# VHH binders against Tubulin glycylase 3B (TTLL3B): the designs that were tried, part 5

Target 1, 358 residues: Tubulin glycylase 3B (TTLL3B), of Drosophila melanogaster (Fruit fly) (q9vm92r272to629)
Amino acid sequence: LEERMAFIEDYQQTQARSLLLYVREHQPAELISENGTIFSTTLDFALGKVKKMVRHAEHYSLDDARIKPPTPAEIVENQTFMVQSTDVLKSNAKFKVSEKVMAEYARLAGLYLDQIESLRPDYRWDGSRNLWILKPGYQSRGIGIVIRSSLDDILQWTSNNQNKKYIVQKYIERPLLIYRTKFDIRQYMLLTITDTKVSIWTYRDCYLRFSSQEFTMDDLRESIHLTNNSVQKRYKNKTNRDSRLPKNNMWSLDQFKNYLRIMGAPDGSWSKTYNGFKQNLVAVVMASLDETELLQNAFELYGCDFMLDEHYNPILIEINSTPDLSPSTEITARICPMVLKDCIRVVVDLPKNPTAAT
Short names: E, the ipSAE of ESMFold2; O, the ipSAE of OpenDDE; V2, 0.75 times the mean of E and O plus 0.25 times the DockQ between their complexes.

## First folded at step 1 (VHH)

Design b07 (framework vhh_h_nbbcii10_fgla)
Fold by ESMFold2-Fast, scan of step 1:
Formats: structure tokens, sequence, C-alpha cells
Structure b07 (fold): chain B 358 residues (1-358), chain A 128 residues (1-128)
């Protein structure tokens, strides 16, 4: 119940940010009409909601923030906002304000979003569609994963599928795309335990996995949005897909570096990305140390999945403790045996020379 | 289809000079060059050894200590050709010379396993 109420609050806050993102991303003239059905009070509500989020993020006390239930007037105001903002975001409803007034709201939206995004950098990955990804709480190999935008649909889905213990997460709506196509990066991590000392090794090679068709938010099909090989191998590559993308839906690290050079990425962009992988993985491992079984002279291999933002910053999306090491393409046929060889080197050399690692 | 074809090998006397050429087809050398290029050699009864490498931009070169100051690697993007100018040749330079290319690197690599495409090789014999 508490989890349900916390999700509803998160969904409503995300709706306010979504409206402001939409306003920031469109020209004022595109947002207004003399026959518009949405009034400035909807924008005032969204700005007030984000302003409150900024105040709480600066000196956040989670327990105190959750203690006060909304008044009946606040409940009605929130319900009105949800209806009106949804009409804008999903039905192209227009504001009945002047272009000058809309331009001022766009300016304020930008200021408030910049403030909250400086305190919550993860919010920069959000778009204006308030999309959520629902995953079953057990190993599924991509089976049963759904994407939903409606609060009622999400609540009904979780209620109807209680036996599967679904996890609800915000969908990353603004990933970096390559030739208009979604990808992730498979990065291997080796965790070793000796004399209660935990060591983390990241393999210096990796590979990219592409969706079988161009990215679009107009269609939520798994063939567009889920980059897992177990999902993508079921789909034929579509004709609307850029011909420069590989037919086997994978790129080597070298091919990705080539792409970065062609696109004029700054020198050191890959080094920045790789260092970001290491920092993200260290943070996750350190946060999970009390849940890790510490056995003397043990090791575990993980497959870590990352997306990138427009600045080549990594976004960790999943860690798999049972990574598939089977050759499925020329790329995996080369990389997977090398990863296994390097795991042996680390395990064999760990007591003598840790610098002999991958 | 990517192909590398070496030419220019042959018999030379110690102290002589020879220029090897590597003609590339199926991909283009350009100002954005997506291919780092190298020369490797295999002497009789020996393993494959890196001789020289040139970055995709042409701004960085590497030479093995045994050839430094005697050999010069260069590329001509307009002719899609890689060159190795070999001066002051010694008997120990006798080997089959291979042209190799790797995708997506501005930095140099010296391991044969780092290269994606290989020519058939050209024999260089330095004999008195």
Amino acid sequence: as target 1 above (358 residues)
Amino acid sequence: QVQLVESGGGLVQPGGSLRLSCAASGFTFSSYSTYALGWFRQAPGQGLEAVAAISGSGGSTYYADSVKGRFTISRDNSKNTLYLQMNSLRAEDTAVYYCAARTGWYSLRLSPSDYDYWGQGTLVTVSS
C-alpha cells in the first residue's frame, strides 16, 4: 500500500515535469490557439509542483515529506491537473493564452527544470510522455516486460499480475541513438573476493546491441524498445532502418569508436564513458556489499548493460549474474572466449600480481 | 568486400632500399580515416612481429626498435595506398611482410590480434 501511494506521488511529480518539458521543447506559437481549451492555471500548477520538488531535494527528509496527507481541495486540484495535462501531452490540446504569455511560461519551465535537473541529474533522461517500464520480479529473459503511460493501466496491470511481483521503473525516454536506432552496451565485470577484500575488474572490450527498427515513441512494441538479444533475435530488421547499421544487430567497440570519430565527438569521449562504467559499477557493488556472500577466494562474472545520454555519460540499466557467453555473432565469438581467459588470469594471478588483470 | 594487396617485395643486397605498397579496396582512406594501418613481418622460423603502424588520421606513427630510423610508414588517401619505405636493409630484415588494417582507431596497436583485415604477404629477401 505504501509502495502504491509512493508510486502515485512519483507519477504525479513526473507528469508535472513532463508538461514543463513539453512546453520547453516546443515553440510558443505551436502550443497556443484562440480556440484553446487549456488555461494558464495548468502551467501554474506544474511550476508549483516542480518548485516544491526543488525545495524538498535541497534539504530532503523522506519521513517528514511523507507524513502529511493532501487536503480535499488539493486532491481535486491534482485530479484537474492530471486531466488537463494529459489532454495536452496525449491529445495535442492547445493553451488559450497569448504567445507572449506562453513564451514567459516556456522561460520559467526552463529555469525550474534546470534547477531540479541540477539536483537530480537522472531527470535529464526523461521525456514528456511519462512512460514506465514494468518488469516481473523473477528471471524472464525479457518475457512479460511492458511499457505503460497511463496511471490507471499501470495500477490495473500490477493488481492483475500480483503473483509475478512486478517492479515499476521510469522508462528512459531520451537515450543516445545511433542512426535513429536504440542500442545498449554489454560490459563485463568480474568481482573477486579474497581475505574479505572485494575487487572489481571491468573488461576493456565491449559490444553494442541494436534494436531491429528505428526508435519511435509513437509505437511501444518490444522490437523497438527492448534491445535484449533474446527479444531482438525474434524480429527481422525493418526497411525503414538505416542501412549503415549491422544486419546482425551488434557493433564492436572499434565500430563504435569509428562512429564517434565520424560524428566529431570530443577526444577522450570513450575514455570518459568507460570511466563512467567503472564508477557506476563500483557504486552499485559498494551499496550491495552487505548482501554479497563473502567466500574466501571466490569470483563472480556479471554482464552489465548500459545506455548513453547525449553527452556520452553511461546509464546503468541492468546487471545480469548469469550472462550468456555463447557465440551468437562474430563479435561475441571473439569477445566471450577472451573474457573467460581473462577471468582465469585474474583468478590465477590474484594472490601474486593483481596488475596482471584484464 | 575488404581487400589488401601488397606489392614491391623482392631480393635486395644489404644496405639497399625497397618500397612496399599496400593497395586497399572495399573501403576508402579519407580525412576521417576509420582505419589504422600497419606492417607486420614473419621471418623464417619466427612469429609475427609488428614493424610499423600509422594512425587513422596519419598524425601518429610507431616503429619497432629494430627498424627505427631506417623504415618510414606513410599513407596516400587519394590513392587508397599504404607504403613502407625500407632503407639500409639488413639480413635480419628478411621476412614475409603483411599489410594489416583495423577499424575505428585513432590510437596505434601492435598486436596481430588487434587487426581485422590482412593482405596475403610479400616476400623480402636481403642477401649478400
Scores: ipSAE 0.000, ipTM 0.090, lowest interface PAE 23.3, mean pLDDT 76

Design b08 (framework vhh_h_nbbcii10_fgla)
Fold by ESMFold2-Fast, scan of step 1:
Structure b08 (fold): chain B 358 residues (1-358), chain A 127 residues (1-127)
Amino acid sequence: as target 1 above (358 residues)
Amino acid sequence: QVQLVESGGGLVQPGGSLRLSCAASGRTFSSGSYYALGWFRQAPGQGLEAVAAISWSGGSTYYADSVKGRFTISRDNSKNTLYLQMNSLRAEDTAVYYCAAGLSYYRSTYPSEYNYWGQGTLVTVSS
C-alpha cells in the first residue's frame, strides 16, 4: 500500500507537470475563451505542485523522505484539480482569463518546468497525456504490455493482477520521430565471461526499424506494438505515410547518418548517440547473464532496443536475450551474419586475450 | 548524471556480519525520485543474481531464498543511501556485491530493469 500511495502521488505530480507542459506548448490565445469553464486557480495549483517538487529535489531532509497521508482538504484539492485539468487536457476546455494573464502563466510554467527538468532530466521525455506503461517484471518482448492514462484504471489493473509482478513506468511520449514516424534502433551487444572476468562488446553497426504507420497518441494499440518487429511485419504500410521511408521499414546506420546530415543535425550527433548507447549498456547489461546457463568461457548475445529524444540522447527500451538473427531484409541479411561471425571470433580469442568490462 | 558507490565490503569469518552501504549522487532518492533499488551479487565463476530489492517507498521488499531471514535491505531517501545488513554469513555468500537503481515504483529482480549500477564491493567469507 505504500507503493500505491507513492504511485498516486507521482501520478498527481505528473498531472500537474502535464498541464504546465500543455500550457507551455500552446499559444495563450489558443488556451482561453470568454466562455471558458476553467479558472486560474487550476493553474495556481499546478504551479504550486511543481514548485514544491523543485524544492524537495533541491533539499533533502528526513521529514521530506516520509510518505505523509493527505489531509481531507488536500484530498478535495487534488480531486478538484484532477477533474479540471483532465477537462483541459482531454476535452479541450478553455481558461476564462485574459490573454495577458495566460501569457504570464505560460512564462511561469516554462520557468518551473525548466527547473524540475534540470534536476530530473528523464522528465524531458514526458508529454501532456499522463500515460503509464504497465509491463511484466520479467522480460516479455512486448507481450502483456498495456498503456493506461486513468488513475482508476491503473489502480484497478494492478489490483486485479496482484498475483503477477508488474512494472509501472511513465510512457515515453516525446521520442524523436523521422518523417512523423516512430522508430527504434537495434544495437547488438555480446557479453562474455572468462573465469570471473566480465567483458561487454558493442557492435559498431546497427539498424533502425520503422513503424508501419505515422506516430499518433490517439491509438494506444500502435504504441503497445511499435517495438515488436514480429507484430509490425503483419501490418501494411499506410498510404499517407511519408514516401521517403523505406517499404521494408528498415534503415542502415549509413542511411540514418545521411538523414542527420540532410536535416542539419549538429556535428557529432551520432557520436553522442553511440557514446550514450555504450554508457547505458555498460550500466545495465553487465550482469544479465542467467546463472543457470553459466559455463567457463561463457557468452551471451543481446539485442538492445533504443529510442532517441529530440537531442539525440538514447532511451533504452528493451534488452532481448534471444534476438532474432533471421535475414528478414537486405539490411539484416548483411548485419546478422557479421554479428554471428564477430561473436565466434571474440569467443575463440577471449581465453587468450581477455579485456575488462568498462 | 547518477552515480552509485558501494562500501562496507571486506573479509569476515563464517557466521559474521557486514553492513553494505550504497551512496547515490545526482538527487536519486529525494521525494521526487521514483527509483526501485536492489542489491545484486556475482560469485567467482557465476553470473549475477538478485540478492534483495526494495520499492521506492520501502513498503515492498524481495529477498532471494538463499539469503531470506539473514539479510535485510533498507533505504534512507533523505541521505540518498541504500543498505544491506548481512548476518550469519556463509562461504557461499562470497561475491562482488553491486547496488542498482531503476525507474520503477515496484521492486524488480531482473537486471535489465535497472538503469544505474555501482562498481561493486568485494565480500569474502572465509577464515
Scores: ipSAE 0.000, ipTM 0.268, lowest interface PAE 14.2, mean pLDDT 75

Design b09 (framework vhh_8ghr_2)
Fold by ESMFold2-Fast, scan of step 1:
Structure b09 (fold): chain B 358 residues (1-358), chain A 124 residues (1-124)
Amino acid sequence: as target 1 above (358 residues)
Amino acid sequence: EVQLVESGGGLVQPGGSLRLSCAASGFTFSSYSYIGWVRRAPGKGEELVARIYPSSGSTSYADSVKGRFTISADISKNTAYLQMNSLRVEDTAVYYCARWSYGYPRSLSGMDYWGQGTLVTVSS
């Protein structure tokens, strides 16, 4: 109920941001026509929606405000906006305004987007497609994940698959690509809770996993968009894929560092990325810990999946509490046994020898 | 597989005209993607000169070519064109056809696929 209303509001807010992003990214002359079918009221609605988001974000530190059900009039206004904005974004419909008026809307779009993005940096990863990723519970290992753009499709999918307890997340439309191909980074984390102390251990080594074909938004198939090894191992690499990418669809950390040097990434980019992994994982763990869990002695190994933005900032995608430790490639044959040895050293040897963890 | 194949480059005198063609395969122009032309002149960086959204016909141009160059697309032939008029010595460059993923019109990092390039030389 409440969750459904919150999602619908998020979807509609994302559509407003998508329209403003589209307007910001195009020359005013490209957006207008004397035969245009979209009026300035559509832009006014989007600006008003984003302005409300800015006000809300400024007043609430935890985003825990209750979402009130929309009135019948508000439902109609939102539906009208969805139809008109979708015509612009997917059918390239034109605005019937002057170039001067459109230039002013583009300026305001940029201003309002800058304001909301300063309060919500994650919004910088969005494009104009309003895509959402639907994931069954954390232990699915990529099985059953789907990408949807339609509100009705999303709501129907979650309703028809209630037994899977789907998580709905905004799809990252603007990830960093390597040779036009999507990838993620597998990072291991060990969580220990002993004597009321929480310790988070990140393994210094990691590996990249590539999609079997080039990234495109024109096709939402899992072979393009889901980099998880459980998905990608079912697919043969496509002939149009860049030949510099590995046949086994994995890179070691050393290969990634070499790529960063070749492409002229700033010095310290990997250190920034790794420190970002640690910061993201600490934040998630601390936000998720129940007081009752702090009273229990526990250890858990997690496989954490990250993408990167254009500045090499990590984007946490998934935390898997039952990570695959099988040696599927030369890279995993090296890394997985060492992760297991380190876990044994921390859990078994640390109480006997405090320096065993180092 | 996606391919972009350019043709129509060559030697032309200042003030002359050339038409470049870009034949696309592996996707359709009705797929909500942009097609653009990027050039690299000797000793200079890359410049996006023209972009088109084929399904609507919406176009944009660099200031250096406005009024002289015209980009167009034939959806039925899945081919994009760059008509270059009043050519200058400064237009000498390798011209690449590129498909645009969604992003800023002046950003070259958003180009998904590039053709092999075609050389245009403007000299007597």
Scores: ipSAE 0.000, ipTM 0.126, lowest interface PAE 17.2, mean pLDDT 76

Design b10 (framework vhh_8ghr_2)
Fold by ESMFold2-Fast, scan of step 1:
Order: C-alpha cells, then structure tokens, then sequence
Structure b10 (fold): chain B 358 residues (1-358), chain A 124 residues (1-124)
C-alpha cells in the first residue's frame, strides 16, 4: 500500500514534467490548431505542479506544515489534467491558443524544467512518454519484464501479479548511447555478513552488453530495450548497426576505457562511474533489509546492471541474486571464473581483518 | 543540513516498554518522505522494523514486531516515534532512524539520511 501511494504520486509528477518536456521539444506552431481541444489551463496546471516540486526540493519548503489532503475540487483538477495531458502526449491533441501564447508557455516550460533538473539531475534521464518498466522482484533474466505507460495498466498488472513482487521503475528514456546503440554494464557485487560488519565488495572488472539494433523510442520491442544477454542472444544483429560494435554484443572494460579516450571524455570519468556504482549499491543494501534474508557468516554474489547518463553518472537498473556465470563470449569466459575465485579469497580474508573492509 | 537525532534507548526487562524518538531537522516529515526504524543486533543483519509516511497516511511493520510496536509522528514537533511494547530479548539491538524516498534507479525506496543510533538492551 505505501509503495502504491508513493508510485501514484511519482507517476502524476512525471506526467506534469512529461507535458512540459513535450512542449519544450516541439515548435509552437506544431503544438497548436484553430480546432484544438486542449486549453491553456492544462499548461498552467503542469507549470504549477513543477513549481511545487521545485519549492519542495529547495530549503524554504522546510517551514511548511503538513500539506492538507486535496479538496474535491483539487481531485477533479488533477483528473482533468491527466485526461487532457494524456490526449496531448499519446493522441497528439492540439492546444487552442495563439502561437505567441504557446511560445511563452514553451519558454516557461524550459525555465521550470531547468530549475527542477538542476535540483534533481536524475530527471534529465526522463523523456515525455511517462514510461515505466515492470520487473519481477527476484531474478528476471528478461522473463516477465514489461514496459507500460498507463497508470491503470500498471496498477492492474501489479494487482494480478501480487505473488511475484514486481518492481515498478521509471523507464530511462535518455540513456547514454554508444554508436547510437543501447548498452548496460554488468558489475559484480559480493555481500558478506559477519559478527562485526555487513560489507559490500564491488569487483574492479566489468563488461558492457549491447542491444542487437539501434536505439529508438518509436518501438518498444525487447530486442531494442532489454540489453541483458538472455534476451539479446535470441536476436540477430541488424544491418543498420555501427560496424565498430562487436558481433558478440559485449565490450570489456578496457574497450570501454579506450572508447572514453577516443570520445574525449574528461579525465577521471571511469573512476567517477565506478565510485557511483559503489554508492548506489551501498544505498540499496541499506534500504532493502530483511532479517530472514541475512545469514551470519555467509556471502551472496550479485550481478548488478547499470546504464550511464551523458555525464557518465551510473543508473542502477537491476540486481540479480543468481547471476548467469556461463561463458557466452570470450569476455564472460575470462571474467566469470575469476569472480568466483575472488569471492572465496574475500570470504577467507574477511575473518582476518574485518575492520579493514571499507 | 538534514539531521535525524534518536533518543529513548536504554536497558529494560523482558515484557517491558520503551518509546524511541526521532527528531528531524533540515526537512519536514510531513513532506512525501518515509521515516523508518532500522535495527542492527550483534551477530545479526539489519532489519527494517517500521516505516511511516505522514504525507500518505501509511504505516508498515516487520512481521517480527507487528502487534507489539507502533510507529507514529507529531508534525508540530517534526518528530517520529516508535512505541515498543512486550519487549523480548531478541529485540536487543541498535535502533536507527532513517529518511527514505521513492527512487526509480535504486530498485525502490532508498534511505538517504541516517541518525547515529540508540542502543536498546532487553535482559533479565
């Protein structure tokens, strides 16, 4: 229930930002029509909602008392906004305003989006489609993963699949691409539990996995959007892919570092990315605690999947508690046996120097 | 600066009661955040025992404490409470107050700020 309430709020806030992104990204003349069915009140509502988000993200929100429950009138306003904004975003409905008025709304949309994105840099990964990815909470490997844009569809899916513990996440619509192709990074993590400490170890080596075809938001097929190997190995590479990408759809860390050098990434970009992996994983472990899942003097190996933003900041997309360690390429044939060997080393060393673990 | 300060821990006999307090500063607990209580016992892992969102009007509890512990919040004092009744020896732990918000890139709710912890010892 509490996850449901937080999700509904996040969905509604994302809808307002989606509308403003859509307005910012289109020419005013493309957004209007003399026969338009959408009025300026829809834009006023979206701007007001984003302005409230900006206010809550800034220090001056600290003085506020608890926000009052929405009045019946406010509930109706929100419902009207959802209907009208959805007509714009999904049905290409047009605004019944002048081009000059639309240009002013586009200017204000840009201003408020810049403001919220400066306070919430993660929001720059969002597009205008309000897309969500639904994953089984435990190992998925591409099975049962769906992408949805409708609040009703998402709530129905989770209600019909309560026993599967689905994770609902905002889909990353603007990831960093390599040669116009989507990728993720497989990062191994070892969690160890002792008398003195819960410790998180991140393996220093990793690998990238590419989609079999170029990225596009016009097609939501799993061959474009799900980069894990169990999905991608079912598909042949498309002829429109850049020839610099490997036939086996994987890059080593060294190949990625070479790419960063060639593309002129700032010095220290990889170190920043790797430190970000560690920070994200520490946060997740601390947030998702259950006494029955933790066994003293044990270890658990996880395969963690990340994407990157345009500034090489990591975006955690999945943690697999039973990672696939089979040799699918030269890269996995090299890395996976070493990960298993190093896990034993860490478990043996930890009892000797548990306070040295950082 | 965001801070969470716990108080109310101590030594108590089995079957006794304690009330823990978590005073928040640098943000309002009536915002969309969740406030959780997480405990860590010697030789055991961490456990989320209770969570509250005053904004959503929601509370949740671990099965191990359900019916014995009650989480609440006083908006005017910007403080969350954990009332612990019918305490057992297995409730002995350091109790942490933490702030949590929904994050789509951390696979759910992430705790972003933590208090220093307060020790609760249940012994004869």
Amino acid sequence: as target 1 above (358 residues)
Amino acid sequence: EVQLVESGGGLVQPGGSLRLSCAASGFTISSYYYIGWVRRAPGKGEELVARISPYYGSTSYADSVKGRFTISADISKNTAYLQMNSLRVEDTAVYYCARSGYSPWTLGYAFDYWGQGTLVTVSS
Scores: ipSAE 0.000, ipTM 0.112, lowest interface PAE 20.5, mean pLDDT 75

Design b11 (framework vhh_7w1s_2)
Fold by ESMFold2-Fast, scan of step 1:
Structure b11 (fold): chain B 358 residues (1-358), chain A 121 residues (1-121)
Amino acid sequence: as target 1 above (358 residues)
Amino acid sequence: QLQLVESGGGLVQAGGSMRLSCAASGFTFSSYMGWHRQAPGKQRELVAKITSGGTAYDDSVKGRFTISRDNTKNTVYLQMNSLKVEDTAVYYCAAGPLYSSGWTSTEYDYWGQGTQVTVSS
């Protein structure tokens, strides 16, 4: 119940941010009409919601365990806001305010969004669609993954699929694209455990995996939005896809570095990205150490999937405990055997640290 | 196997600057890197380290030394400015996993052979 309430709150906060993003990204004249059905109170609500998020991010403990249920008045206000904001975002409903008033709301939206995004950099990857990705429990290899935008649909889906223990995550709506196509980056991580210490290693090489179709938010099909090879191998590359993209849907790290150079990315963009991979992985492992099962083996290899934003900041989307190491392309035929060989080197070279008998 | 090779040491006058380099070769797993030093008759001490979380320095070198990493060359550098006679030591490059639980300096698993830095008055 607490988890359900937390998700509903996240969804509603995301809706408020989605409306403000939409307002910021459109000209005031495009958002208004003399016959408009949406009033300024909808924008006031969204601004108030984001203002509270800013206060919480600045002063509030992120570890607060209790979510207070909304009052009846707050429930009505939230319901009205959801209906009105959805009409704007999905049905192109117009505001009944003057252009001057709308321009002021756009300025305020920009200020509050900039403020919350400076405190929550991960919010920079959100768009105005309020999309969520639902994954069945355990590694699915892309099977059973769905994308939903409706709160009611999400709650109904998870209720109807209780036996599958679905995980609900915010969808990254503004990923960096290469030649208008979505990609992720497979990064390997080695975890070694002894009696006295836990150690994390990241493999220095990685590879990119492309979707078979150009990216669009107008179509939520898995062939566009899920870059897993197990999903993409079922689809033929579209004829309108940029010819510079590989037929096997993978790039080596060297090919990506060459792309960054050609596109004029700032010097050090890859270094920034790789450092971000390392920071994300250390944080995730540290958070999970209390829950780690007692391992009899000295090591475990993980496949970690990242996306990038327009500033080459990585976002971790998935960690796979049973990564596919088969030679599916010339790139994986080269990298996967080397990863396995280097795991042996790390484990064999590691000093023995027997636990003292207290 | 992982091998660390230091370079850039030598003799320098007090107040001068010097840059040490450590080239890592061998296996391809990323690791955190650090510089340690050992002066005659003293224990080896951590000078600076670079990790996924950023950089850290011993109080004696803060504001004077800078550690940096060139990810394309597998090389870590120690830029030493405003050198003091007390900075005279053998400087060692060390490498370990990206993260290691524990609070001891022995978290480093690989060591270079060392490079001598001598600061004259």
Scores: ipSAE 0.093, ipTM 0.557, lowest interface PAE 4.7, mean pLDDT 79

Design b12 (framework vhh_7sr4_2; at its last look DockQ between E and O 0.35; V2 from the best seeds 0.00; counts 0 for: pae O 6.9 > 2, unsure alone 63.1 < 65, grease 25.2 > 24.2, SAP .711 > .668)
Fold by ESMFold2-Fast, scan of step 1:
Structure b12 (fold): chain B 358 residues (1-358), chain A 125 residues (1-125)
Amino acid sequence: as target 1 above (358 residues)
Amino acid sequence: EVKLVESGGGLVQPGGSLRLSCAASGFTFSNYAMGWYRQTPGKQRDLVADITTGGSTKYGDSVKGRFTISRDNTKNTVYLQMNSLKPEDTAVYYCATRSPFYGSSLWGQDEYDYWGQGTQVTVSS
């Protein structure tokens, strides 16, 4: 119950941010019409919602952690906002305000978004569509993953699929694209527990996986938005897809580094990205250890999936405890056996020689 | 205690050859990729060549075709054969381990590479 209430609150907060992002990203003249059906009260609501988020992020307290039921007046205000903001975001409804007034709202939207994004850097990856990705709680190689934008659809989906323990996460709407195509990066991580010491080992090699279609937010098909090879191998690459992309939908790390060089990425972009992988993974593992019992000589290999933002900052999508190690392309045929071989060598030597892995 | 000890550096004329050796101890040598790096005063260390546990090699653009990296797991030694040496090859050359993983203890350092003390190579006429 509390989890449902927390999600509804998160969805509504994301809707407010989505509206402000939309306003920030469009010229004021594009947002208004003499026959506009949306009033300034919708923008006032969104600004107020984000202002509360900023205040909460700055002054977290135990009392503020609890979700309280909304009052009848709050329910009506939220419902009105959801209807009006959805008309703007999905139906291109226009505001009935002057261009000068809209310009002031755009300025305030930018100010409030900058404030919340400085406190929540993950919010920089959000767009204006309020999209959520729903994943089954068990790793199913992309099977059963859906993308939804409607609160009612999301709640109905999770209720109808309660036995699968779906995980609901905000969809990353602004990933870095390569030749207008979505990709993710498979990064292997070995976790070792020796004596009472926990260590994280990130594999030096990695690979990129491309979708079979050019990226667009106007179509939520899995062939565009899910980069898993198990999903993508079901689809042929479209003829209008950039011919520089690989026919097998994977790039080696060396091919990606060459792309960065050709596109004029700043020196050290890959080193920045890789250091970000390590920082993200250390943070996740540290959080998971809070209530974990340490077992001697335990080791686990994880497949970690990352996307990048336009500044080459990594975005951790998921961690898979049973990674696919099958030779599905020439790249995985090379990398996967070597990862397994290297894990065995490191783990076998680690208890006998503490410097074997370093 | 992990030790990497370089040898074979010295002064040579342009067009000459040198063979660098790096003797490794204190770890299971055959389980580590190895690399040779070089550094000129005031500059960052650059990777010259590396060799994987399986023997696959990679070279920096400036040395490709002139330098050859190799390893002997029975002697725990990695080598760098340097041919057709140029004045711009003048640098301190370092031997280093290249673990297939970057290791980080949750209670310690983010990563640890083992480095030798370096050996000077000077190419002058």
Scores: ipSAE 0.264, ipTM 0.547, lowest interface PAE 2.2, mean pLDDT 81
Fold by ESMFold2, look of step 2:
Structure b12 (fold): chain B 358 residues (1-358), chain A 125 residues (1-125)
Amino acid sequence: as target 1 above (358 residues)
Amino acid sequence: EVKLVESGGGLVQPGGSLRLSCAASGFTFSNYAMGWYRQTPGKQRDLVADITTGGSTKYGDSVKGRFTISRDNTKNTVYLQMNSLKPEDTAVYYCATRSPFYGSSLWGQDEYDYWGQGTQVTVSS
């Protein structure tokens, strides 16, 4: 119950931000009509919701628990907001306000969004569609993954599938694209545990996986949005797909580095991105070690999936404890066997590693 | 206990030659790529030459055609043959391993690569 209510709150907060983003993206005159069905109270609610999120992010209060049940009045107010805002975002419904009033709301939306994004940088990746990805907790190869936008639909899906654990995560609506096509980056990580230390090893090489179709938010098909190789190998590339993209939907790291140079990325852009991978992975491992019993003299290889934002900042998507190492392309035929061999070599040499004194 | 010991440095005339050696112990030498690096005071270490486990080589731009890296897995030794030496080649030369992984320790710091203590090469003007 507590997880369900936390998700409902997250969804509603995301809807408020989505509405404000929509308002910021449009000219005030485009958003209004004398025959409009949406009243300014919907905007007041969204601004208030984001204002509360800013206050929470700046300093914490005694009300840190998000799972408190809402009052009946709050439930009705939230439901009214959801209906009205959905009409704007999905059906292009217009506000019944003057252009001057709408312009002031657009100004406030920009200010509040700037405030929350400075405190929560990950909100930069959201768009106006309030999309969520539902993943089975026990599966990692794209099987059973769906993308949904409706709160009722999501709640019904998880209720109908209670025998399966589902993870519900916010979908990244603004990923970096290469030639208008979505991709992710498979980065391998080795975790080693000895008597005296835990070490996180990130592989120096990686590879990119592309979708078979151009990216669009107007179509939620898996062939567009799920870059997993197990999903994409079931699809043929569309004929209008950019010819500079690889036919087998994979790039080596060297090919990506060449792309960065062609696009004029600053020197050292890959090094900064790679260090961001390490920083993200260290943070996740540190959090999990506080909650997990350590098993001495152990090692584990993980397949880590990253996307990038428009500024080449890494976005950690998934850490897979049973990564597929089967060669499926010329690129994986080279890197996957080498990762396995290099992991074995690290494990064999583990007692020879120097201890840190500084 | 990992140990890399450089030798063969010293003073040489311009146009002369030196051969650096790096003896490795405490690890399985044939499983590691090896490299030579150099550092002048106040500057970062620069790649001089690199050799993979399979024997493929790479060189820094300023030494291409003059320096040759090689390895002898039976002697656990990597070499740098330095020909046509110039005063600009004066530096401390380091032997190092190159691991395929970058590491980080949550309880302490460890080095992902192992480095020798260095050997001085001086080319008189």
Scores: ipSAE 0.019, ipTM 0.409, lowest interface PAE 5.2, mean pLDDT 80
Fold by OpenDDE, look of step 2:
Structure b12 (fold): chain B 358 residues (1-358), chain A 125 residues (1-125)
Amino acid sequence: as target 1 above (358 residues)
Amino acid sequence: EVKLVESGGGLVQPGGSLRLSCAASGFTFSNYAMGWYRQTPGKQRDLVADITTGGSTKYGDSVKGRFTISRDNTKNTVYLQMNSLKPEDTAVYYCATRSPFYGSSLWGQDEYDYWGQGTQVTVSS
């Protein structure tokens, strides 16, 4: 129940940000009409909500434990806001305000968004559609993954599937694309636990996975929005997809680096990305150490999936235990055996001989 | 045991050329990136050139356009062709391979890299 409430609040906050983003990205004249049905109070509410977010981010840890149940009045206000904001975002409803007033709201929207995004950079990846991805907690490989925008739909989905532990995550609406196609990076992580220490190993090599279709938010089909090979292998590449993309929907790291060069990415962009992988994974592992009873003298290999933003910052989207290491493509046929061999070296050879090749 | 043995260093005049070789053993050479580094006394070791398993190369700014790194997987050897050598290129050059994993621990852990003993390159008139 508490988790549900926290989610609802997060959804509503996201809606507020989405509305402000929408306002920021459009000309004031485009947002208003003499016959507009949306009142300025909707904008006020959104601004207030984001402002509150800023304050919390600055002064308080957004700990779920601090979420108070909303009052009945707040519930009504939120409902009203959700309806009105949805009308704007989905139905292009117009505001009944003057252009001057709208311009001011746009200014404020920009200001508050900049503030919150400075504190929460991940919010920059959000679009205006307030989409969420639902993943089964017990399954991997894209099975049972759905993307939803409606709060009611999401709540209903989770309620109907109570026996299935679902993870709800904000869908990244503004990922870095390559040739208008969604991609992620599979990064391997080895965790070793000895009697004396926990070690995190990140593999120096990785590979990219592409969707078989051009990216669009107007179509939420899995063929477009999921990059897992298990999913994409079921689909044919569209003929209109950029010819520079691989037919097997995978790139090696070297191919990606080449792309970066072609695109004129700054020197060190990959290093930045890779460092980001390490930082993110260390953070996640550290966070989990308190929650998990560690088995001594154990190791586990993980497949970690990352998306990138426009600045090549990595976004961790999934960690998979016992990742698929099948040689499904030329890329995986190469890297997967290498990873396994090298894992053995780390786990078996190094403890015996610290100078052993890893 | 991982072993890297550099060769090809020596004395050369400014504008001259040298080709360094590094023979690698003790690991599957084709699976690992290789690199050349250089160090002068009292200074930090700097990357000169790096080559990935796929053949992607990276160069230090000071050597771009003059140096070329290559590898022969059949010979387990990495090469550094050094052209248009300058006095400032004088250094001990080291061959290196990177561990496939970056290691980090709660108590701190160094990366596992393997280095050769180095070969002296001296550029002088």
Scores: ipSAE 0.016, ipTM 0.265, lowest interface PAE 6.9, mean pLDDT 87
ESMFold2 (binder alone), look of step 2: mean pLDDT 78; pTM 0.783

